VHH binders against D-aminoacyl-tRNA deacylase (GEK1). Designs and how they scored, part 13

Target 1, 317 residues: D-aminoacyl-tRNA deacylase (GEK1), of Arabidopsis thaliana (Mouse-ear cress) (q9zpq3)
Amino acid sequence: MVTLIVATTADPASINPAAALLAMPGWTAGPILPPDIKSFSNKQTRVIQHDRSIVKEDDLDLRWEEATGEVVDEVIFLSRHTAVSNRPALTVHPIGVLHLKDGESPPQGGKPGWAALPSTRIGPWFRLLKKMAEAHGLVPEFEITLEATHHGPITNKPTMFLEIGSTEEYWKRQDAAQVMALLMWEGLGLGGSEEVGKWKSETGKRKVLLGIGGGHYAPRHMDIALKDDIWVGHLLSGYSLPMEDPTQTKTTPGENYIGGNWRQSIKAAFEATKASFPGGEILAHLDHKSFKGWQKKAITEFLAEESINVGKPNDFT

## First folded at step 4 (VHH)

Design p09 (from a13 with E33A S52Y Y101E; framework vhh_surovatamig_d1)
Fold by ESMFold2-Fast, scan of step 4:
Structure p09 (fold): chain B 317 residues (1-317), chain A 124 residues (1-124)
Amino acid sequence: as target 1 above (317 residues)
Amino acid sequence: EVQLVESGGGLVQPGGSLRLSCAASGFTFSSYAMSWVRQAPGKGLEWVATIYGSGGSTDYVDSVKGRFTISRDNAKKSLYLQMNSLRAEDTAVYYCARETEYYDSSGYSYFDYRGQGTLVTVSS
């Protein structure tokens, strides 16, 4: 079972953390996969490098399994983060394209209505990243934050993105690249310490956050994710929960009173989260500030119908 | 500051060819993936093709694979779309777009800047 770390030479925020990690001890050259994907091996970790879009190179986990015979346990992507604010940030997020409908093109990879299996490491590594960034003098210059579920590529194993942002100046920051490399080094136990964020069947009854609503940086969900022992699944921003105003809706009574793909988005995110955390206690947290009264009522009723438990911040331990 | 200016659109018969151009300014062109997106009459915005900043990787929507070729000239800060074997369903306004995640309280977008667009009409 191996952990794949994916980097692209087209992106300094991707290749620089990979290079910093590869400069640490224990790496050897691995096989080259078509069309020219280089790889490096260290214990149960594999770093692969390509030169294409990080968000559109689909099924690298299955392609690695086909080429090598090794079973892939998870995929970690290294990428740039961009933001209109131009603020420097180090981010962690799950992937999926729940903000698009079946008839829409996925410009940043994936496919409409799809949510990847979220990495079990998201919550634990977010906390570790914040601690490391503080210890290495990157805070308060760099904001350390989660991002809501967005973009591709299509993967079949638990997946997360680690990003440096938000502009070209910050994508090239070597101190940020070193902290990301240290996060992966310590998080994967490559130096001999215990891995961080590995889910075990024996863990059971661990609380897993399913975030519903809020902005792209999931500010209210992030407060919960900072608590010890909390695991993080999908985080649905308001843009992934399109809800049609019921005063303008003319649906058949009893079938669908509020249009939009919001029910499908919640169910897809819940099912993917449940699959990544077998035996986990999944609690949906609603960012109530993001919703009008009719939206909150509809979402709460739908969660009850689907037997998805709702938690307030104090319910997460 | 950031400016994208498209050109090359026009009327063409089915089976014909057109080459669209986009002149970029106000940013480090080679550092960004660039895309062509289109909007057919009465339809939503559809992504067509993307090219990485290095020019080494390209992606296309299935309906244009083998017919369209996206390319760039980083020295000239220009993006191109060579459109061959044009079909009536290719009729649309074509936009040059900078591929950067953009989000605000109203939504999320994969493009932070787009040009004014250039109309391509495929008709007998």
Scores: ipSAE 0.185, ipTM 0.578, lowest interface PAE 4.7, mean pLDDT 88

Design p10 (from a13 with E33W S52N G53Q S54D G56S S57E T58K Y102T; framework vhh_surovatamig_d1)
Fold by ESMFold2-Fast, scan of step 4:
Structure p10 (fold): chain B 317 residues (1-317), chain A 124 residues (1-124)
Amino acid sequence: as target 1 above (317 residues)
Amino acid sequence: EVQLVESGGGLVQPGGSLRLSCAASGFTFSSYWMSWVRQAPGKGLEWVATINQDGSEKDYVDSVKGRFTISRDNAKKSLYLQMNSLRAEDTAVYYCARETYTYDSSGYSYFDYRGQGTLVTVSS
């Protein structure tokens, strides 16, 4: 079983962390995947390097398995981050396209209504990244943050994105690339230390955060994710929870239906999170600042109907 | 065309007060939750305060709670932030923001529109 790290030569925020990682000891050239995807091997880790869009190059896990016969455990993607704020940032996030309806075209890959299996490493590696960025003098220049679930590519294994942002100047920062390489090196135990963030089914229940609501950078979910021993699944920003106001959109007397794909989004995110954390104790945390009273009531009632437990910040211990 | 125009920023000494205003146009102001967000030099956007459609529900980031008061006047299509007991750490560009949950081509946002901002400098 292997961990795939995916890099693209089209993106300096992708190729530079990969190059820094590959400059560390223990790498050997691996097979070339059709049509021309280079690979490198070190222990149970495989770095693959293509030249296409990182968010649209689908099914690399299946293509690796078909070409090599090796079973893929997880996929880690290296990518740039862009933001209208132009603020420098190092980010970690799960992927999926829950903000689009069936039939809508996903501009950044994936498919409508889909949530990838979230990597078990998201929470632990977010905490490790923050520590490493501080140790290497990147804070406060770089904001270290989670991002809500968004974009592709389509993958069939647990996955996460590691990103450097937000502008061309920051995508090329070699100190940021080195910190990302050190995160992967230490996190995957390539230097001989224990791996960070590997999930094991245990008798003692561990708490897994399912974030509901809030902005793209999940600020209130992030406070929970910073707690030791907390695991992170999907994080649903408000854009993935479209809820139609029944007083404005529904005129049918006696009907209390709230339209929008918010139920489907919550269910897809919960099911994918549950699949990544077998035996885990999944608690949904609502960012109450993102919801009106009628939305909170509807979401809470739906969570109860689906037997999804709700947690307040203090419940994550 | 949706527009949000902030005003009221300026230079103030620590312990002083300022009142920020935001004039909204191009949409039904009374139908939206509204927020104030700020960006300090060298930092990212930080949510400061929010207010619901009729002003009955308000919330604040912990660092300003008890010092700042958000309010609105739906008849005048205006949002306000009364800032008291100002500290050097409150120095930032303050933005009026309309809350809705949208995706745009530049990224994702829980605020679909914000204004150009008004600078608040707290210095001796």
Scores: ipSAE 0.000, ipTM 0.210, lowest interface PAE 11.5, mean pLDDT 85

Design p11 (from a13 with E33W S52K G53Q S54D G56S S57E T58K; framework vhh_surovatamig_d1)
Fold by ESMFold2-Fast, scan of step 4:
Structure p11 (fold): chain B 317 residues (1-317), chain A 124 residues (1-124)
Amino acid sequence: as target 1 above (317 residues)
Amino acid sequence: EVQLVESGGGLVQPGGSLRLSCAASGFTFSSYWMSWVRQAPGKGLEWVATIKQDGSEKDYVDSVKGRFTISRDNAKKSLYLQMNSLRAEDTAVYYCARETYYYDSSGYSYFDYRGQGTLVTVSS
């Protein structure tokens, strides 16, 4: 079982953390993926270097398995982050495209209605990243944050993105690249330490956060993710939960049916989260400040119908 | 330095037409998917249209299908949005965006349409 780290030379926020990681001990040249994708090997970790956008490079995990015969356990993508605020940030997020209708082409890869298996490392590595960024003097200049589930590529194994943002100045920051490399080095145990964030179903009941609502940076879900021993699955921003206002739609009077693909989004995110955390206790946390009363009622009733347990912040212990 | 500069906005009557342009510099324009996004007054950002590197694939938000046409000229490093049969609900600031853009309805991440955008007002 191997961990694939995917970098691209087209993106300084991707190639610079990869280069910093590869400068650490124990790397050897690996196999070439059939077009011309270079790889490097260290224990059970494989770094591949692409030369194009990674958000449209579907099935890299399956392509690696076909080319090498190695089984892929997980995929970690290294990427730039952009934000309308242009604030510097280091981010971690799961991927999926739950906000688009069927037949719409996603501009950043993936497939409408699809959610990848979320990496089990998201919560543990988010906490580790925050500590490392603080220790290396990047805070408060860099905001250390989660992002809600968004974009591609399509993958078949647990996946996460590690990003440096938000502008060209910050994408090129070598101190940020070093911190990301250190996160991967320590997180994967490449220096001989114990791996961080590896899920073992035999461990018993552990609480897994499924975030429902809130903005792109999941601020209220982040407070839960910062707690020790909490795992993180999908995080659904409001844009992935389109709920048609019954007063604005041509709905039948007396019906409590709320249109939009919000039910499908919740189901897809829940099933993918469950698949990544076998034996885990998945608790949905609702960002109540993001919802009107009728939305909260509908979501809560749907979660109960689907047997998805709801947790308040204090339930995550 | 990556720059995207929008132009062509203005006041137009309902049913009218307008053509938006975006001049790109500081990157290999022909290597990226490009998009148009907009922000209506008091609303979040909305993805409008996207176009593949070579122009062979295009997609649109449902509300503009059949009315808007996205196109590009890689030699001129320019992106265009032809807007026909304009409606009051098309009133917005329009931004062009590179592949690193991501769509969402409230505060999605982007870099490439930093700047002024171009205002389109559809009103009598």
Scores: ipSAE 0.000, ipTM 0.183, lowest interface PAE 11.9, mean pLDDT 84

Design p12 (from a13 with E33H Y102T; framework vhh_surovatamig_d1)
Fold by ESMFold2-Fast, scan of step 4:
Structure p12 (fold): chain B 317 residues (1-317), chain A 124 residues (1-124)
Amino acid sequence: as target 1 above (317 residues)
Amino acid sequence: EVQLVESGGGLVQPGGSLRLSCAASGFTFSSYHMSWVRQAPGKGLEWVATISGSGGSTDYVDSVKGRFTISRDNAKKSLYLQMNSLRAEDTAVYYCARETYTYDSSGYSYFDYRGQGTLVTVSS
């Protein structure tokens, strides 16, 4: 059972955190995977380095299992982040491609309508990252934020991305790379501490956030994710919830007045989240500011039909 | 200022070949994955091919595999698309694009910059 960390030499925001992590004690060289993927081992952690696009190299978890015989429990990707604002940021997010229609080609990997199993570590590691970034003098220069579910690659195990952004200058920041390495070192217990963010069987119900609506950086969902003991599944930005206005659209079928793939997006995100958190209490949190009355009504009705419970911020405790 | 300038488009008969070029400036070219994307008349933008910053890996949409080859010259800050065995359905404006994860109010964007485009018309 191993944690697979994936880095690419094509991206300084990927290879520099990996190099910082590998400079810590306990690493040994591992097997080379076809075509020429280098690997390193430390306890139950494996770092692999390729030279290709981080978002298009599919099935690295299955390829590792086939090559080594080891079972992969989770995948953590190290990547650059780019934003319209050009603001420096350290981010954590789940992956999936819920904003594209069937038949559309995803330039950033994955496939339309697909959501990966979200890493159980997203919420706990987001909180840990914020504390570490502050302790190491990166705040307020770097914004520490979640991102909504987006892009590939295709994976089969619980997955998350750790990113440094948002420009060439920031992708190369060694202090940011060191903080990401410390996050992985502490989070995976490589220094001998207890791992952070492992989903464990315990008495009582644990709350898992399914975010619905809002912008790419999930600001209202982040307030919930900052609460202790809250776990985070998929986060659906408004761009993953296309809803056709029934009064203005010419493409909506007459008997289905609210077109778009929003139902499919919610269902895929919910099912993937449920699969990552067996026994968890999954609560959908709606960012009401992102919805018109008719959208909120339709979403709420669909959630009820699918037996997906809705939570207000105060329900997350 | 980031600039991407395409060239090499034109009219070609089915089965013919064209090589598109893109001259990049205003950024560290070797630090970015680069793509070719196209827009056929009356259709949306379609991704065609990507090449990693080092040039070590390439990816293609299925319809062009074996016919198109993407390449780059980092010293010259240039991106290329060699198009062979052209078909009528390859008719489109072709854009050189810089890969990103950029987001705006209208949605998720795969590319933060693209050039003005170069028209490729495949017709007899």
Scores: ipSAE 0.043, ipTM 0.505, lowest interface PAE 6.3, mean pLDDT 88

Design p14 (from a13 with E33Y T50E Y102T; framework vhh_surovatamig_d1)
Fold by ESMFold2-Fast, scan of step 4:
Structure p14 (fold): chain B 317 residues (1-317), chain A 124 residues (1-124)
Amino acid sequence: as target 1 above (317 residues)
Amino acid sequence: EVQLVESGGGLVQPGGSLRLSCAASGFTFSSYYMSWVRQAPGKGLEWVAEISGSGGSTDYVDSVKGRFTISRDNAKKSLYLQMNSLRAEDTAVYYCARETYTYDSSGYSYFDYRGQGTLVTVSS
């Protein structure tokens, strides 16, 4: 089984971390996949380089398996991060498109209602990234943060995005690219150390965070993810939980129904998280400050109906 | 100050062609993916096409594949959309947009800036 690392030459925040990783020992040239996807091999890791949009080049896991006969275990994408704030950041996030209605076309890849399997490495690598960024002098200039579940590409394998942001000057920072390369090098055990964030049957502490609500950078969920031994699944920002106020939206007389795709979003995120962490204890954490009383009540009732356990911050130990 | 200014819209008969232009200023144009987005009468915004900063990668919504071509001239800081074999359903206001993954109090956004738009009407 192999780990695919996907880079695109169209993005300096993608190709520069890949180049820094490939400059480390042990890489050999691999097969070229049509139409001109270059690959490199080191132990059970494969770096592939294309020239297209990172968020729209679907099914690279399937195409790798068809071309090589190797089974793909996970996919790690290297990408730019953009933000209107222009704040420099190094980010880690799961992917999926839960904010769009059925029938809407997603401009940033994926498909409506879809949540990818989240990489088991998200929580452990987020903590490792913060440690490495601090050790290499990138903090406080770079904010080290999680992002809520968003965009594509489509894949059937556990996956995460590693990003450098937020502007063109920061996308080209070589010190940031080197830290991302070191994260992958240490995280995948390429230098001979034990891998970080691999989910094993013998994993002792198995609490998995499912984040419900909050902003795009998941600040309250991120506080939990910084705790040792906590694993991270999907993180649903408020934009993925549209809830129609039943007092404002006319329903049939005598009905009190909360419209919006929030139930579908929670269910999709929970099932994908559960599938990535077999035997894990999945605890939903609500960012209570993101919700009105009627929303909190509806969400907690739905979680109970779906047999999704709720945890407060102190329950994550 | 980021500015995007579209031009080239107009009335065209079905089967005809139009080329839209977008003049960008206030940022390093070659560093950003750029998109064309449209809004048909009474409909929401629909993404149409995108192009990478270098121009090496392009993508399109299925309904325009083979008919529309997105391109850019980084030296002139200009984005283009060549529209061929136009259909009545292509009638819309077309916006030049800079790509991002922002989130603000109004919700998730794929674009942080867009121009004022240029109207394309496909009718006899």
Scores: ipSAE 0.037, ipTM 0.504, lowest interface PAE 7.1, mean pLDDT 88

Design p19 (from a13 with Y102T Y110W; framework vhh_surovatamig_d1)
Fold by ESMFold2-Fast, scan of step 4:
Structure p19 (fold): chain B 317 residues (1-317), chain A 124 residues (1-124)
Amino acid sequence: as target 1 above (317 residues)
Amino acid sequence: EVQLVESGGGLVQPGGSLRLSCAASGFTFSSYEMSWVRQAPGKGLEWVATISGSGGSTDYVDSVKGRFTISRDNAKKSLYLQMNSLRAEDTAVYYCARETYTYDSSGYSWFDYRGQGTLVTVSS
C-alpha cells in the first residue's frame, strides 16, 4: 500500500515542496505513469510529477494502481493557495464540490455534489504543520490554517491538499517549501519515525470532527482541530449549505420545507467522513454564529433524522 | 500592476469562427492557469475553458467541447480562444481571467483578475 504525493511543475508552490522532499535521502526514480507522469519512490511513498492542472487531473490513484499494480492508500496534493487578502498562509484541506448543483460547471475540477474521502491525516498534520512553522520562524508571517472542503480533482482514496499562499511571491518561498517537505518527511515516517495521522481501529474514545457552517477558513472548527487527539473530516462552509428562506422563497414544496441542496451536502460529507474513519465517533459541530434560528433548527432536525450526533466544543476530548 | 487585455471579438454569423486574444502583463504569466469566461446578456458568468501554466492541460464546459480550443504562448504572454462552429447561444462578453482557488461564504472566486471583456455577437 502506498501514499501518492502529487506535484505539478506548473506551480512553484507544488514543485518546490516536492523538490525539497526529493532532495532528502532515499529517493529513486520510478516508472512513468502514462502518458508522461514522472514518479519517484521512497519506502511506501510515491511522488508523481505532471505539468497539468493540479485540480483537474482526475483518478491519479486508480491510474497508478492500473499502471503499477500497487494499491494506493491515500493521496496528498501540493498546491498554491490564493486569498483575497493576499496574505501569506500555509493550509491543509479536504476536497469536494458540494457548493455546486448538478449541471453547474466546476471550474476547479471535481463534480457537483461530490466529496472525496477526507484524509485521516488532516487534523494531526494541521497540528504538526503549526508546530513546524513556528519552529522554523514562519509564524506570524504565515497564517497556518485549515480550509473548508472545496475543488477537485476526483479521487477514490482518502485525500488532502497542502498549500502555500497566497501570492506569486509567497508561492516561491523556499523556507515555506522546506517546512512542507519536512511535514511530509516526518508525517510519513520517511526518516524512520512513527507515521503521524494514520487511522487504526482501536479501543477508546476517538472523536472525528464534521464541521458545519462558518467561513472558508473554518475558524471555530479550527479551534476544535487544534485539540490533541481530535481527527478532522469534511468542513462545510456556508457556501456549501444553501438554505432557501421559506418565508422569501417563491418555490417551497410543502409547509416549512427549506429548499437548497444543504441536506445533500451534509449527507455526502458525512458519508465520506464515515468511510475514512471506520469505528470513529463522528460529531457534527455547528458554527452557530453562521446560522439563523430557523437554519439551526432545520440542520439539527436533519442530523437527528440521519443519526448524526451533534457535539459542542467541550464534547471533543 | 496586473493587466489582462482582450481583443478579437466582433460580429459573426452562425457556423462562423473567431479567434480571441488576451495580452497579459504585470505577473509571471507561465506560473498561472488561465481561463476564458463569458457572460451572455441577462445571465451570470459562465466558465468556458481553462489551460494550465505549461499549456499541457486544457478543460472545457460541455457546450463548447469540440468547437472551442484554448491555447497560450508563454513567450508572448498571450492567451487565445479559437471558436469554431459558432452558435447564437455563444453570444456573450468574453473575459480573459487569471485562475484562483479562493472561496468564501457568498460563493466561490475562480479568478482574481479579469480583463474588460470583448463582445462576441453571433447573428445572421
Scores: ipSAE 0.095, ipTM 0.545, lowest interface PAE 5.8, mean pLDDT 88

Design p22 (from a13 with Y102V S109T; framework vhh_surovatamig_d1)
Fold by ESMFold2-Fast, scan of step 4:
Structure p22 (fold): chain B 317 residues (1-317), chain A 124 residues (1-124)
Amino acid sequence: as target 1 above (317 residues)
Amino acid sequence: EVQLVESGGGLVQPGGSLRLSCAASGFTFSSYEMSWVRQAPGKGLEWVATISGSGGSTDYVDSVKGRFTISRDNAKKSLYLQMNSLRAEDTAVYYCARETYVYDSSGYTYFDYRGQGTLVTVSS
């Protein structure tokens, strides 16, 4: 079983962390995948060096399995981050396209209504990244943050993105690239330490956060993710939870119906999260400040109907 | 200060060809993925094609694969779209767009800058 790290030469925020990682000891040249994708091997880790936009490179995990015969356990993508604030940031996020309707083109890859299995490492590596960034003098210049579930590519194994942002200047920062390389090096145990964030049957504290609502950077969910021993699944921003005002739909189907694909989004995110954390205790946390009263009531009732347990911040221990 | 200026649109018969151009200024052109997006009369924006900063990689919406070719010249800071075998359904205003991954409390944005557009009409 291998961890597949995907980098692209098209993106300095991608290729520079990969290059820093590959400069560490133990790497050997791996197979070249069609059409001309270089790979490198170290223990149970494989780095592929693509030259295309990675958000549209569907099924890289299956393509690796077909080409090599190795089973892929997880996929980690290295990518740039862009923010309207232009603030420097190091980010971690799960992927999926729950904000688009069927028939809409996904310019950032993926498929409408789809959510990847979230990487089990998201919560543990977010905490580790924050400690490493602090230790290497990147804080407070760089904000260390989660991002809500968004974009592709389509994958079949637990997936996460590691990003450097938010502008051209920051995408090229070598100190940020080195911290991301160190995160992967220590997180995957490549230097001989224990791996961080591996989900196992013997995992002692097994509470998994499913975030419902809030902004793209999941600020209230992030407070929970900073707690020790908490695991993180999907994080649904408000843009993935379209809820139609019932006054616009009350004539058909009628009272208490709320249109929009919010139910499908919650269900897809929950099922994908559950699949990544077998035996885990999935707790949905609602960012109540993101919702009107009628929305909170509808979401809470739907979660109960689907047997999705709701947790307050203090329930995550 | 970021500017994207499209040209090359016009009226063509079905089966005809057009080459669209986009002149970029005000940013490091080679550091950004660039796209062509279009808006047909009475419809929303549709992404058509993307090219990587180096020009080494391209992607297309399925309906134009094999007919359209996106390319760039980083020295000239120009983006191109070669459109062949044009169909009536390709009638639209075509925009040159700079790709980004901008997010805010209200939604998601894939392009931070677009030009004014150039009209392509495919009609007999």
Scores: ipSAE 0.196, ipTM 0.597, lowest interface PAE 4.7, mean pLDDT 88

Design p23 (from a13 with S31D Y102I S109T; framework vhh_surovatamig_d1)
Fold by ESMFold2-Fast, scan of step 4:
Structure p23 (fold): chain B 317 residues (1-317), chain A 124 residues (1-124)
Amino acid sequence: as target 1 above (317 residues)
Amino acid sequence: EVQLVESGGGLVQPGGSLRLSCAASGFTFSDYEMSWVRQAPGKGLEWVATISGSGGSTDYVDSVKGRFTISRDNAKKSLYLQMNSLRAEDTAVYYCARETYIYDSSGYTYFDYRGQGTLVTVSS
């Protein structure tokens, strides 16, 4: 089984960390795949480079398997991050498009109602990234943060995005690219150290965070993810949990029914998280500041109906 | 253009008090939950306090409960943090932050928007 690292030459925040990683020892040129995708090999890791949009180049895992006969275990995407604040950031996030209805076009790839399998490495690598960024003098200039589940591309493998933001100046920062390369180098054990973030049957601490509510940068979920030995699945921002106010909606099946696709979003995120963490103890954490009383009650009741356990911050130990 | 401008930081002795202010512009202030977050030297960002859009509910990180009070004036588009009984561990850059749970038509959500920050130093 192999880990694919996907980079695009169209994005300096993508190609520069890939180039920094490839400058480290042990890489050899691999096969070129249609439509002119270059590859490089080191142990069980494969770096692939294309020239298209990172969020719309679907099924690279399937194309790699078809062309090489190798089984893909996971996919890591290297990408730029943009933010209205224009502040520098290094981010880690799972992908999926849970905020769109069937028939709506996803402008940044994926498909409506879909949640990818989250990489088991998200929590462990987020903590490692923070330590590395601090050690290399990037903090406090660069904010080190998680992002809620969003965008594509489509893949059937466990996956995560590693991003440098938020402007052209920061996308081109070589010190940020070097830290991302070091994260991948140490995280994948390419220098001979133990891999970080592998989910194993002997994993002793098995608490998995499923984040419900909150802003795009998941500030209260992120506090939990910073705790040692906590694993991270999907993080559903409030925009992925549309809930129709029953006092304003007249066409509900019953007066206490709450419309919107929030149930489908929670269920999709939970099932994908469960599939990535077999045997894991998945605890849903509600960002209590993001919900009105009626929303919190409805979500808590639905979680109970689906046998999804709720955890408070202190339950993540 | 969304803008958040913090003020009120400074040097204080342990046990002292400071009041931080945040002036907001470029959005409908009363529609958003607002937070204070801080970053101590060599540490990551820490959430400190949140207040609902109406001001009807507040919450705090355990280490500041009973010492800090978050408040807002929607008519003035201002957010405040009253900090009492300050400790050396409260030394940090404090940021005013906008919480957002809104899906917009671009398919992206906004970053929790933060201002440039105001430095609070608690030392003898």
Scores: ipSAE 0.000, ipTM 0.179, lowest interface PAE 11.2, mean pLDDT 85

